VHH binders against Vitellogenin-6 (vit-6). Designs and how they scored, part 7

Target 1, 176 residues: Vitellogenin-6 (vit-6), of Caenorhabditis elegans (p18948r1340to1515)
Amino acid sequence: ANCVVKSTKINTFDQVAYRNQFTPCYSVLAKDCGSEKSEPRFVVLMKKINEKKEWKNVKVVYGENEIEMYKTEEGLICRVNGEEIEYQPESEIEKKQYNIIWLNKNTLKFDSDDVTVQFDGVNARIHLSALYRNQQCGLCGHYDNEKETEFYDAENQENTIPKFAKSYLYKDSKCN
Key: E = the ipSAE of ESMFold2; O = the ipSAE of ESMFold2 at other seeds; V2 = 0.75 times the mean of E and O plus 0.25 times the DockQ between their complexes.

## First folded at step 1 (VHH)

Design p9 (framework vhh_6fv0_2)
Fold by ESMFold2-Fast, scan of step 1:
Structure p9 (fold): chain B 176 residues (1-176), chain A 126 residues (1-126)
Amino acid sequence: as target 1 above (176 residues)
Amino acid sequence: QVQLQESGGGLVQPGGSLRLSCAASGFTFSNYGMYWVRQAPEKGLEWVSTISGGGTSTYYKDSVKGRFTVSRDNAKNTLYLQMNSLKPEDAAQYYCAKYSPDLTVIPEATRGFDPRGQGTQVTVSS
């Protein structure tokens, strides 16, 4: 099952579609929320990085690793644990726990046993392992095969869409 | 086992500077984000700064922005906090901790952190 973000439209893991206005603050798209874990295995976040364009920054925190993918005038940039990775055609960055694949100059894929994220600078596709059924939270829904529960917020309370989206917003002074 | 040892605290005059260090062992240091937290007398533990594993993403509490700079030397497994223009309100026990990707690690989080070491004391007085 896939969650697809196209500009501002989100189609969740349970195929519920809605609009979300991304801001300069990170929003949680998908996160390992299994039974009150202090250390989620993964977190996928997205923020808007240009006031007039739908250019995005996607951050994948996977265990102890931070992968950042974002759009620039020169194309897509990838950072792994803060270090910029140069585009290399047909390249794959092999790590014990995950791989980063340049599908082309403008498309990156983060691949692991738990989560896969494909990103083109504006749009993202997220795939989760079946192990995360009923353990996923974020803007991509709860991955529980029930559409009625998609809008439960970060405290696992059902909310309207605007309150739901705000409950997954990370805030700091850089984005206010 | 994760081991973190803070140092570099001391007594300084208002407007002075101190550089704190945190020596890390027991884990692959470069793979983890790190954060600095502090606890002043009669106050709870509060977050001060976070730095990503590679060192390019940094976050600060609003009251320390422009005065404090977090950095790391992954070759030496050491985390630093450069504190300039110190104010009396900065007096506290300072701790470093291993970052866990969680909503509570963000600047506006309301949760406290579990420090790994005994901390280093910063006192600001004339």
Scores: ipSAE 0.000, ipTM 0.137, lowest interface PAE 14.6, mean pLDDT 73

## First folded at step 2 (VHH)

Design e9a (from e9 with M102L Q104K; framework vhh_etentamig_d1; at its last look DockQ between E and O 0.57; V2 from the best seeds 0.00; counts 0 for: pae E 5.8 > 2, unsure alone 61.6 < 65)
Fold by ESMFold2 at other seeds, look of step 2:
Structure e9a (fold): chain B 176 residues (1-176), chain A 125 residues (1-125)
Amino acid sequence: as target 1 above (176 residues)
Amino acid sequence: EVQLLESGGGLVQPGGSLRLSCAASGFTFSEYYMSWVRQAPGKGPEWVSGISTSGGSTYYADSVKGRFTISRDNSKNTLYLQMNSLRAEDTAVYYCARGITLVKGSRSYNYFDPRGQGTLVTVSS
């Protein structure tokens, strides 16, 4: 299953389309919401960073790592734990839990066994492992084959679309 | 969806040559960086070579530089790897893949997403 996130439209994992406007505050697109763990295995976040060009910032929190992808006037940038990285081949592939792949100069992919995020600076495509059926929440819906429950908020309460979207704003120091 | 079909492998003596092909479908081939990755028996995957969308830039692992040449034909949706001066250590299943990995995005897990069955190259006397 895929969730497609465009500037003003989201098509969820359960193929429900709705309009959403991003803000300068992060919203949760997809998150491990399994009740069996105290810490999510992944969180995928998005915020708007440019009012005119529809530029976005995507952040993937995966284990102990924070991967940030965003557009600038110099092009698409990727940071891992705050440090900017570039595309250069290694002479060997190190063992790792995820890969960060340039698909071309304007498109990055974060790839793992749990979640895949493809991002071009404006739009994102998120793919989840089938293991997260009924365990995922966020603006991309619940991945449960139920269209009627797509707009349950972070507290699992049925809401209108605007309240649903507000429930997935990510609380941090810049968005209190 | 995305399909990558590798071919051109076989048995060759040390010092010999082979040319691998990768037929691509299900995506706009000309808009993707492409790579070759190989996996020797009992070892983890090893990145071999990469190429930009137009073919204007090419990249090689140190172990194959000067011996292997990557190329592409965007009109045929095909990626190639010319392998010369083959050595026993080049024995592996070779896969093509979309994209080129980043130098600082590593940790303790080797993950690549092969879409084809690969093509076996055996270098033996």
Scores: ipSAE 0.118, ipTM 0.598, lowest interface PAE 5.0, mean pLDDT 79
Fold by ESMFold2, look of step 2:
Structure e9a (fold): chain B 176 residues (1-176), chain A 125 residues (1-125)
Amino acid sequence: as target 1 above (176 residues)
Amino acid sequence: EVQLLESGGGLVQPGGSLRLSCAASGFTFSEYYMSWVRQAPGKGPEWVSGISTSGGSTYYADSVKGRFTISRDNSKNTLYLQMNSLRAEDTAVYYCARGITLVKGSRSYNYFDPRGQGTLVTVSS
């Protein structure tokens, strides 16, 4: 199952559709919420970049890595830990925690055993491993095959859609 | 519904040549970067070669550079790999895949999202 995130519409992992407006502040689309006291294994965040365009910024926090994908006038940009990605000739082949794949000049894919995020600068598609069934939260819902609990907030309380969406804003110094 | 069908493999002697094909359907082929990936028995997948949407840029793993040539025909939705000067080490199942995996720095990477059965290339005397 996928969560499909468009500019004003989200179709959750459990096939519940609702309208959402992104802001210049990051919102949590999906994250590992089933863990005990350990840090989440992943967090997928999205924010709006420009009020006049439907361009978005997606950030994936995966382990110790931050992967940022966003659209500019020059095209789609990917940064890993703040450094812009470019092609590197392969000298050794080894398995790693994740891969970043250019599907074309306008579409990137972050791929891991836990979560896959496909992003074109405007819309995202998130695929989640079955291991996170009942262990996922965010604007993409709970991934529990149950539509009645889709709008529980970050504290797992049932809420109206606006309060649900606000509970997944990623607060920082400028976005409280 | 994305489908990739590899063909053209077979048994060949060292120093020989083969041409692999990959027929694509279920997506707009001309809009995607494409790659060849191979997997030798008992080993993990190895990225071999990649090509831009128009075919204007091509990329090769060091192990095949100068011997293999990737190409595409967007009017036929087909990706090709011309393999020359084949060696025993080239023995593997070859798959085509959408996209080119890129990683910052000197780290190597694996990408393996096959949609077909692959085509077996055996290089043996």
Scores: ipSAE 0.088, ipTM 0.586, lowest interface PAE 5.8, mean pLDDT 78
ESMFold2 (binder alone), look of step 2: mean pLDDT 78; pTM 0.784

Design o5a (from o5 with S102R; framework vhh_7ocj_1; at its last look DockQ between E and O 0.76; V2 from the best seeds 0.00; counts 0 for: pae E 15.4 > 2)
Fold by ESMFold2 at other seeds, look of step 2:
Structure o5a (fold): chain B 176 residues (1-176), chain A 120 residues (1-120)
Amino acid sequence: as target 1 above (176 residues)
Amino acid sequence: QVQLVESGGGLVQAGGSLRLSCAASGFIFSDYAMGWYRQAPGKQRELVAAITTGGSTRYGDFVKGRFTISRGNAKNTVYLQMNSLSVEDTAVYYCVAHQFYRSTLIQEYWGQGTQVTVSS
């Protein structure tokens, strides 16, 4: 199942569509919410670059790794743990838990057995393995084939769309 | 020739414990996510626990910390330790092997299941 973000439109894993105004603070698109005995296996985050542009930053936290993808005037940039990855990176090395793939100069793909994220600087497509059915939370919904509970917030309470979206803001030093 | 052979099921009193085992053969065990699903009469099959190739674990909401999944790659075996069992845990428990490629399920194997019955 896919969650698709087109500019401000989100189509969730359960095919519920709504609009979300992204901010320069990260929001959680999709997160492993089912692992009570360990830290989340992945977190997929998105923010706007700034208030003026519809360009986005996507961050994937996957195990101990942090992958950032974002658009610049010079093109799409990918950083892995802070180090920039050049267009057409090697992606077939065995024993990697994930791969970074340039589909073309304007589209990146993060591949893993748990989650796949395709990103072009504005839009994202997130695919989850079936193991995460009923195990996912975020702006992409709950992946539970139930549309009535899609907007339960991070505390599992149904809210208006704006309050639901605010509950998934990711707090960091700049967004307290 | 793939085989998933469950064992360790049976009858147990409420509050008791069981340890399920699933011995796997006929595929490269370390390449598969392993899991346990259960199905009670009249209910749909539901995830109990899963463990990825990298060792990350997942549990169904109803588990509430009572069960623990583990895998022994050297023995090609996945285990489910089930503690604090209640009557609601009565079901057939299935061992499952899933192979993913880029988060898409490409191969799936199921065992025949083992009955777990919890008496009141």
Scores: ipSAE 0.000, ipTM 0.377, lowest interface PAE 10.9, mean pLDDT 80
Fold by ESMFold2, look of step 2:
Structure o5a (fold): chain B 176 residues (1-176), chain A 120 residues (1-120)
Amino acid sequence: as target 1 above (176 residues)
Amino acid sequence: QVQLVESGGGLVQAGGSLRLSCAASGFIFSDYAMGWYRQAPGKQRELVAAITTGGSTRYGDFVKGRFTISRGNAKNTVYLQMNSLSVEDTAVYYCVAHQFYRSTLIQEYWGQGTQVTVSS
């Protein structure tokens, strides 16, 4: 199943489309919501770089690892746990539980057994393992083959599209 | 040949507990994520619990803290502890082994299932 973010348009895992105005504060695109008492296996976050540009930052939190991908005037940047990874044609960065792949100079892919994120600085494609059916939440919906419940918010309440989208804003002290 | 053999099912009164086991053979157990699915008559199969090779767990929404999945790699066995059972938990429970490569399922094995029946 795929969730596609094109600038401001989101096509969810259940093929429901809507628009979201991203801000410089992270929103949750997709996360493991299946283990109420444990930390999520993954979290995929997206924000705008700033209020003036449509360029995005994507952050993938995967276990103990933090992968950031974002566009700059000098090109697409990838950081793994704070360390920048340079573009290397025909190279694959393999870690124990995930891979980082430069598909080309302007496109990165985070690849794991649970989730795959492809990102070009503006647009993202998130592929989610079928094991997460009924187990994921975020702006990409709930992956439950049910379109009528797609806009249940982070508290699992049905909402209008704008309120649904705001409920997945990833709040911290800097963005309150 | 690969085999997944479930055990521990049976009849239990509402509010009771059962512990399911799934013994695996014919593959490298530590390379596989393991899971439990269930299917009641007339219903779709649904995830009950899963555990990754690294030990991370996840559960179906209906579990609500009542069940615990664990794995014993030395014994090639995955377990499901089920507490506070209700009649709605009555189903056939299946053990499943998954191996993924780059988010693509490359191997999937299913057990024959074990019946769990919860009486009111």
Scores: ipSAE 0.000, ipTM 0.231, lowest interface PAE 15.4, mean pLDDT 78
ESMFold2 (binder alone), look of step 2: mean pLDDT 90; pTM 0.909

Design o5b (from o5 with Y101W; framework vhh_7ocj_1; at its last look DockQ between E and O 0.39; V2 from the best seeds 0.00; counts 0 for: pae E 13.4 > 2)
Fold by ESMFold2 at other seeds, look of step 2:
Structure o5b (fold): chain B 176 residues (1-176), chain A 120 residues (1-120)
Amino acid sequence: as target 1 above (176 residues)
Amino acid sequence: QVQLVESGGGLVQAGGSLRLSCAASGFIFSDYAMGWYRQAPGKQRELVAAITTGGSTRYGDFVKGRFTISRGNAKNTVYLQMNSLSVEDTAVYYCVAHQFWSSTLIQEYWGQGTQVTVSS
């Protein structure tokens, strides 16, 4: 299933479209919400980083790894665990937990068997493995083929769209 | 040529334990996420447990820590250890293999199922 995230519009995994405004604080786009015994397998976050441009920062937390992708005047930047990686237009793909793939200078792809995130500095496309049916939450909905429950918050309570969006703001030192 | 053969089902007393096995052949086992689904009479199939190629596990909400999935790639076998069984666990349990590429399902195989019956 695909979630398409544009600057003011989100089309969820269950094909529900709604308007959303990103802030300088991270929002949870998609998160593994089904694990009982361990931390989420993945968390996909997005924030706005420039008030005059629709530039975003996407962060993927995947296992013990933290991947950041964001737009700058010099182009799209990717950091893995704090270390910037360089553009590599001719890359080998081998089987491992995840890969970072440059589709071109302006488009990155985080690739795994659980979740795929394609990002161009402004918009994101998130694809989830079918193993996460009924196991995911976030601004991209719940992936349960039910449009009535799409806006349930992290405590599984139905909300208006603004309250739903606020419930998925990610807390950190700048935004708490 | 692809085969998923479940075994280990049967009749078990409530509170008891059971271990299901699924022997796989006809595909590269280590490239597949493996899972167990169940279907009780009159109900839809539901996820019991899944294990990715990298060993990460997932469980249906009803499992509540009672079941454990594991895989032996050298033996092409996936296991489901089921503890603290109750009558609500009575169902046909299916072994399933999922092949993903970039999180897209490109191949899926289902076993014929094994009956688990929990008596009170």
Scores: ipSAE 0.139, ipTM 0.549, lowest interface PAE 5.0, mean pLDDT 81
Fold by ESMFold2, look of step 2:
Structure o5b (fold): chain B 176 residues (1-176), chain A 120 residues (1-120)
Amino acid sequence: as target 1 above (176 residues)
Amino acid sequence: QVQLVESGGGLVQAGGSLRLSCAASGFIFSDYAMGWYRQAPGKQRELVAAITTGGSTRYGDFVKGRFTISRGNAKNTVYLQMNSLSVEDTAVYYCVAHQFWSSTLIQEYWGQGTQVTVSS
């Protein structure tokens, strides 16, 4: 299933569309919510680069790795654990738990068995395997084939769209 | 032809155990994540267990540590060991293979299912 995230519109894993505005603070798009472990297997985050531009940062936390993808004047940049990866069709990471793939100079893909994220600097497409049904939460919904429950917040309570979006805002020192 | 053939289902008394097997053919088994879903009549299919190509596992919340998924890549087979079964575990259990994500298409293959019936 696919979640399509545009600047003002999100189409969830269950094909429910709603309007959303990103800020320079990270929001959770999708995260492993089915694990009984202390840490999710993955978290996918998105924010605007700044309040004025529609360019975005996407961060994927996958195991012990942080992958950042963001648009600049020079094109898309990818960083793995802080190290910039130049435009190449193949990942240079020797640990093959995932791939980072340049589909072209303006589109990146993070690819793993759990989650795939395609990003062009403004919009994202997130794919989850069917093995994550009922196992994920975030702005992309719950992937439970239940359209009536798509607006459950981070505490899994039905809510209005503004409260739903706020409940998935990722806290850091600057954003609360 | 892709085939997923489940076996090991049947009738078992509550508290008992069953081991399900799913023999796979028609694709490169080591490139696929494998899993088990179950479905009771009139209900949606729900995840029981999944195992990635690298051996990482995930279970549905109702499993509560009672089931174990494993894979034998040399035998092209995925297994589900089910212990401490209760009547609530009665369902058709389906083997599923999920093609490794590449560039364009994600494919799922499903077996025909095997009945598991737990009696009091």
Scores: ipSAE 0.000, ipTM 0.221, lowest interface PAE 13.4, mean pLDDT 76
ESMFold2 (binder alone), look of step 2: mean pLDDT 88; pTM 0.887

Design o5c (from o5 with L105F; framework vhh_7ocj_1; at its last look DockQ between E and O 0.09; V2 from the best seeds 0.00; counts 0 for: pae E 20.4 > 2, SAP .677 > .668, placed apart)
Fold by ESMFold2 at other seeds, look of step 2:
Structure o5c (fold): chain B 176 residues (1-176), chain A 120 residues (1-120)
Amino acid sequence: as target 1 above (176 residues)
Amino acid sequence: QVQLVESGGGLVQAGGSLRLSCAASGFIFSDYAMGWYRQAPGKQRELVAAITTGGSTRYGDFVKGRFTISRGNAKNTVYLQMNSLSVEDTAVYYCVAHQFYSSTFIQEYWGQGTQVTVSS
């Protein structure tokens, strides 16, 4: 199933569309919401980088790895654990549990058995394995094949859309 | 024009039962999820019950099995059966319609509310 995230619109894994405004603080698009005692296998985050343009930063936390993808004037940048990965046309960079793929100079793909994220600096497309049915949460919904329950918050409480979206802001010392 | 008209409120003794109805017009009722919210004096508005277009239901924690939401799509009406009422259930009850899927926007409509008063 696919979640399509555009500048002001999100189409969830259950094909529910709604309007969302990103901020300079990260929002959780999708994450492994399994057992509370286990560490999530993945978290996909997005924030607005530039108030004047619709450029975004996408961060994928996958196991012990942090992958950042963001647009600059020179093009799309990918960093893995802080190290920039050079553009190599028509090639793949294979890692232990995932691949980083430059589809072209302006489009990156993070590919794993759990989650795939395609990103062009503005818009993202997220694909989840069917294993995560009923085990995923975030702005992309719950992936439970039920359209009317998509707006449950992080504690699985039904809320208005603004409260639902605020419950998935990634709160740290810099973003309250 | 969209209208949600609540009825069935009133005064009832503690331990009693009451059935609220909400008649809807001005939109395609079967395309909307329906719900009931309530607001007591000095409290914030809270979810009582919701029912999806497919008939799935959700209840606020304070309901504890006492209330049942249902919908009659042929009559464009949503119902709330309230049993085992207590004074804490005294509030204005609002009917809500919301569309969570499709199109460019999400739409939400609210009724004017009906008073429920539970006496001891």
Scores: ipSAE 0.000, ipTM 0.110, lowest interface PAE 18.6, mean pLDDT 75
Fold by ESMFold2, look of step 2:
Structure o5c (fold): chain B 176 residues (1-176), chain A 120 residues (1-120)
Amino acid sequence: as target 1 above (176 residues)
Amino acid sequence: QVQLVESGGGLVQAGGSLRLSCAASGFIFSDYAMGWYRQAPGKQRELVAAITTGGSTRYGDFVKGRFTISRGNAKNTVYLQMNSLSVEDTAVYYCVAHQFYSSTFIQEYWGQGTQVTVSS
């Protein structure tokens, strides 16, 4: 049901915990990997702000929308398609297929029928609909009720980072 | 400070056995996959054996069932039992620790290596 992502630890949807280090390059936490893989319904990404801080950026790609949440010295910021939204206590900012909710000044929630992401600038909690059993992939695992196989491919890699974890780095123009 | 210290290498007659040990410190040992690589003179490094945090093992094709990797998490040590050694097994053997879950920084530690020499 839930994946909990902390600074260096991830507890997957199948309750398997492991250590992960984030970089200033996005990693995929959870992604729709079902039969229509060419156009996933959602992608949840996370990166560090920079090499030294524990502050993170979370990006949710949901359909044609990008939602970014990140901590700054000014507090937690939310941008929807590049436009910053203001803190509004206990209110919902409703869009067609999702809501953005400030739980407090330092905690945001992206809420939809497919995925829910709660983020406080450092840690994230991701909840998936049961419809994504066996159809999701990412650092949060495969949601397949099999703890022993969660990381088998990645655990067998030699001389390099595990294939499981490496396949979820998102390479953009700044991260080659 | 991370350290991987190999021991148990040396000279052995063909057909004999050796047990290599690698003592680890400076990280949470139970969170890392462990392995052994070897390099003979003029050759590339090649996998000998690897063991995951959960105890699953893999071996290089040349091992042919002769070697066994194991780990003692309580003692922060990985072992390689090498049986039926032949002259072709002569190499420097390296202990390696790998964060098999991490995709974001390379978290890989190597020991200095221990020489294994098999005489006919």
Scores: ipSAE 0.000, ipTM 0.080, lowest interface PAE 20.4, mean pLDDT 75
ESMFold2 (binder alone), look of step 2: mean pLDDT 85; pTM 0.861

## First folded at step 3 (VHH)

Design a10 (framework vhh_7ocj_1)
Fold by ESMFold2-Fast, scan of step 3:
Structure a10 (fold): chain B 176 residues (1-176), chain A 121 residues (1-121)
Amino acid sequence: as target 1 above (176 residues)
Amino acid sequence: QVQLVESGGGLVQAGGSLRLSCAASGFIFSDYAMGWYRQAPGKQRELVAAITTGGSTNYGDFVKGRFTISRGNAKNTVYLQMNSLSVEDTAVYYCVAHQFYTDSYLIQEYWGQGTQVTVSS
């Protein structure tokens, strides 16, 4: 299953569509929520980085590794554990537990056994293994093959951050 | 003493079929979702197929219609039936077991050692 983020529209892993206004604060798109007692295996976060353009920053925290992908005037930039990596044609950065691939100059893919994130600087596509059914939480939904929940009332709050979406807003001193 | 033992790999000619098996021991099999991943030299590891505790299945786009995952809880085994094999299916195939929780429980995940599948033209 895929979760697709286009501008302000999110189509969840359970194929429920709704709107979310991204802000300069990170929002949790997808997270390993079954490991609440221990550290989550992955967290995928997104924030808006340009007021007039729908440019985004996507951060993937995977185990002890932090991967950041974001849009600039000159294209897409990738950082791995704080170190910037420039685009290189047919470049693939292979690590023991994940891979980073430049699909082209303007599209990056983070790939692992748990989660795949494809990002073009504005839009994202997230793929989760079916093994994460009932363990996923975030704006991309619970991936439980159920479209109805008392906390999934986002469609009633057009053009604002839904109540459940606010619960996934990551608060930082830089955005408060 | 958790163990996942893959079998059924080997050499096959394009257009042929193989059935992989993964025998599980050391945990309550019926409580775990099961899946198959594959990795070819120089490529990313990718999800092939998964099956939940309730029997719901999910497949990678590249194998839909050709591969079928199934599970036998009485035998603690998960299977992958692979039909219409192509050279591009050549990879090491890994069995994985994952326990789902909807509350604050401990997560458990186990991986097998892998089995080689080689498809010749």
Scores: ipSAE 0.000, ipTM 0.105, lowest interface PAE 18.2, mean pLDDT 72

Design a11 (framework vhh_7n9e_1)
Fold by ESMFold2-Fast, scan of step 3:
Structure a11 (fold): chain B 176 residues (1-176), chain A 121 residues (1-121)
Amino acid sequence: as target 1 above (176 residues)
Amino acid sequence: DVQLVESGGGLVQAGGSLRLSCAASGFIFSDYAMYWGRQAPGKGREWVSGISTGGGSTAYASSVKGRFTISRDNAKNTLYLQMNNLKPEDTALYYCVAHQFYSSTLIQEYWGQGTQVTVSS
């Protein structure tokens, strides 16, 4: 199952299309949200990094590793645990649990057994294994085969105030 | 600047009707699901109704179902709540909420300041 982000349009794992206005704050595209896990196996985050252009920064947290991919005037940049990796034709960065591949000068691929992320500086394609059906949360949808899930709202919303406070703090303190 | 401005509240007799409006600006209104919430004196905040980004799906709290109707006009960036057969227990500050997909669980929500509705017997 694939989630495709084309500029501001998102096509979810459940094949629902909608628009999302990215901001300078990280948004969660996909996350391991299994109910019994204290630490997610992966988190895929995206933010907008240029006001007039739809240039993006994508961050993949995979276990103890942080992979950051983003667009600059000089091209696409990749950082692995803070270390910048230069583009090289036909290069592949092999790690114990995952691979990072330059598919071409303008496209990077993060590949693992759990999640795959292709990114070109503006657009992203995310693939999750079927193992994550009903265990995924984020802008890419619940991955639960319900077409109306993105529009769903539970009748008991006693938690909306704490959620509002948390969202506001992220907007003001962590992304400003 | 993101703004949600509610209007249409007031004092009304039990059995009467009011129509609330929420005017949105500073964001792409059609990208957000919209909600109405309320807070009565001495009570916590309560969800009232919700509507999907395109208006194709709506939901209501059991206490208002059949009496209230939520709608939106994306061309005018406006959310509405038609309230019929009002009861004294509907007395509350009514506010609108803009909800980005999963914003209530993971990322941002925008809240209006509210408009007061008072229903007398």
Scores: ipSAE 0.000, ipTM 0.113, lowest interface PAE 15.8, mean pLDDT 72

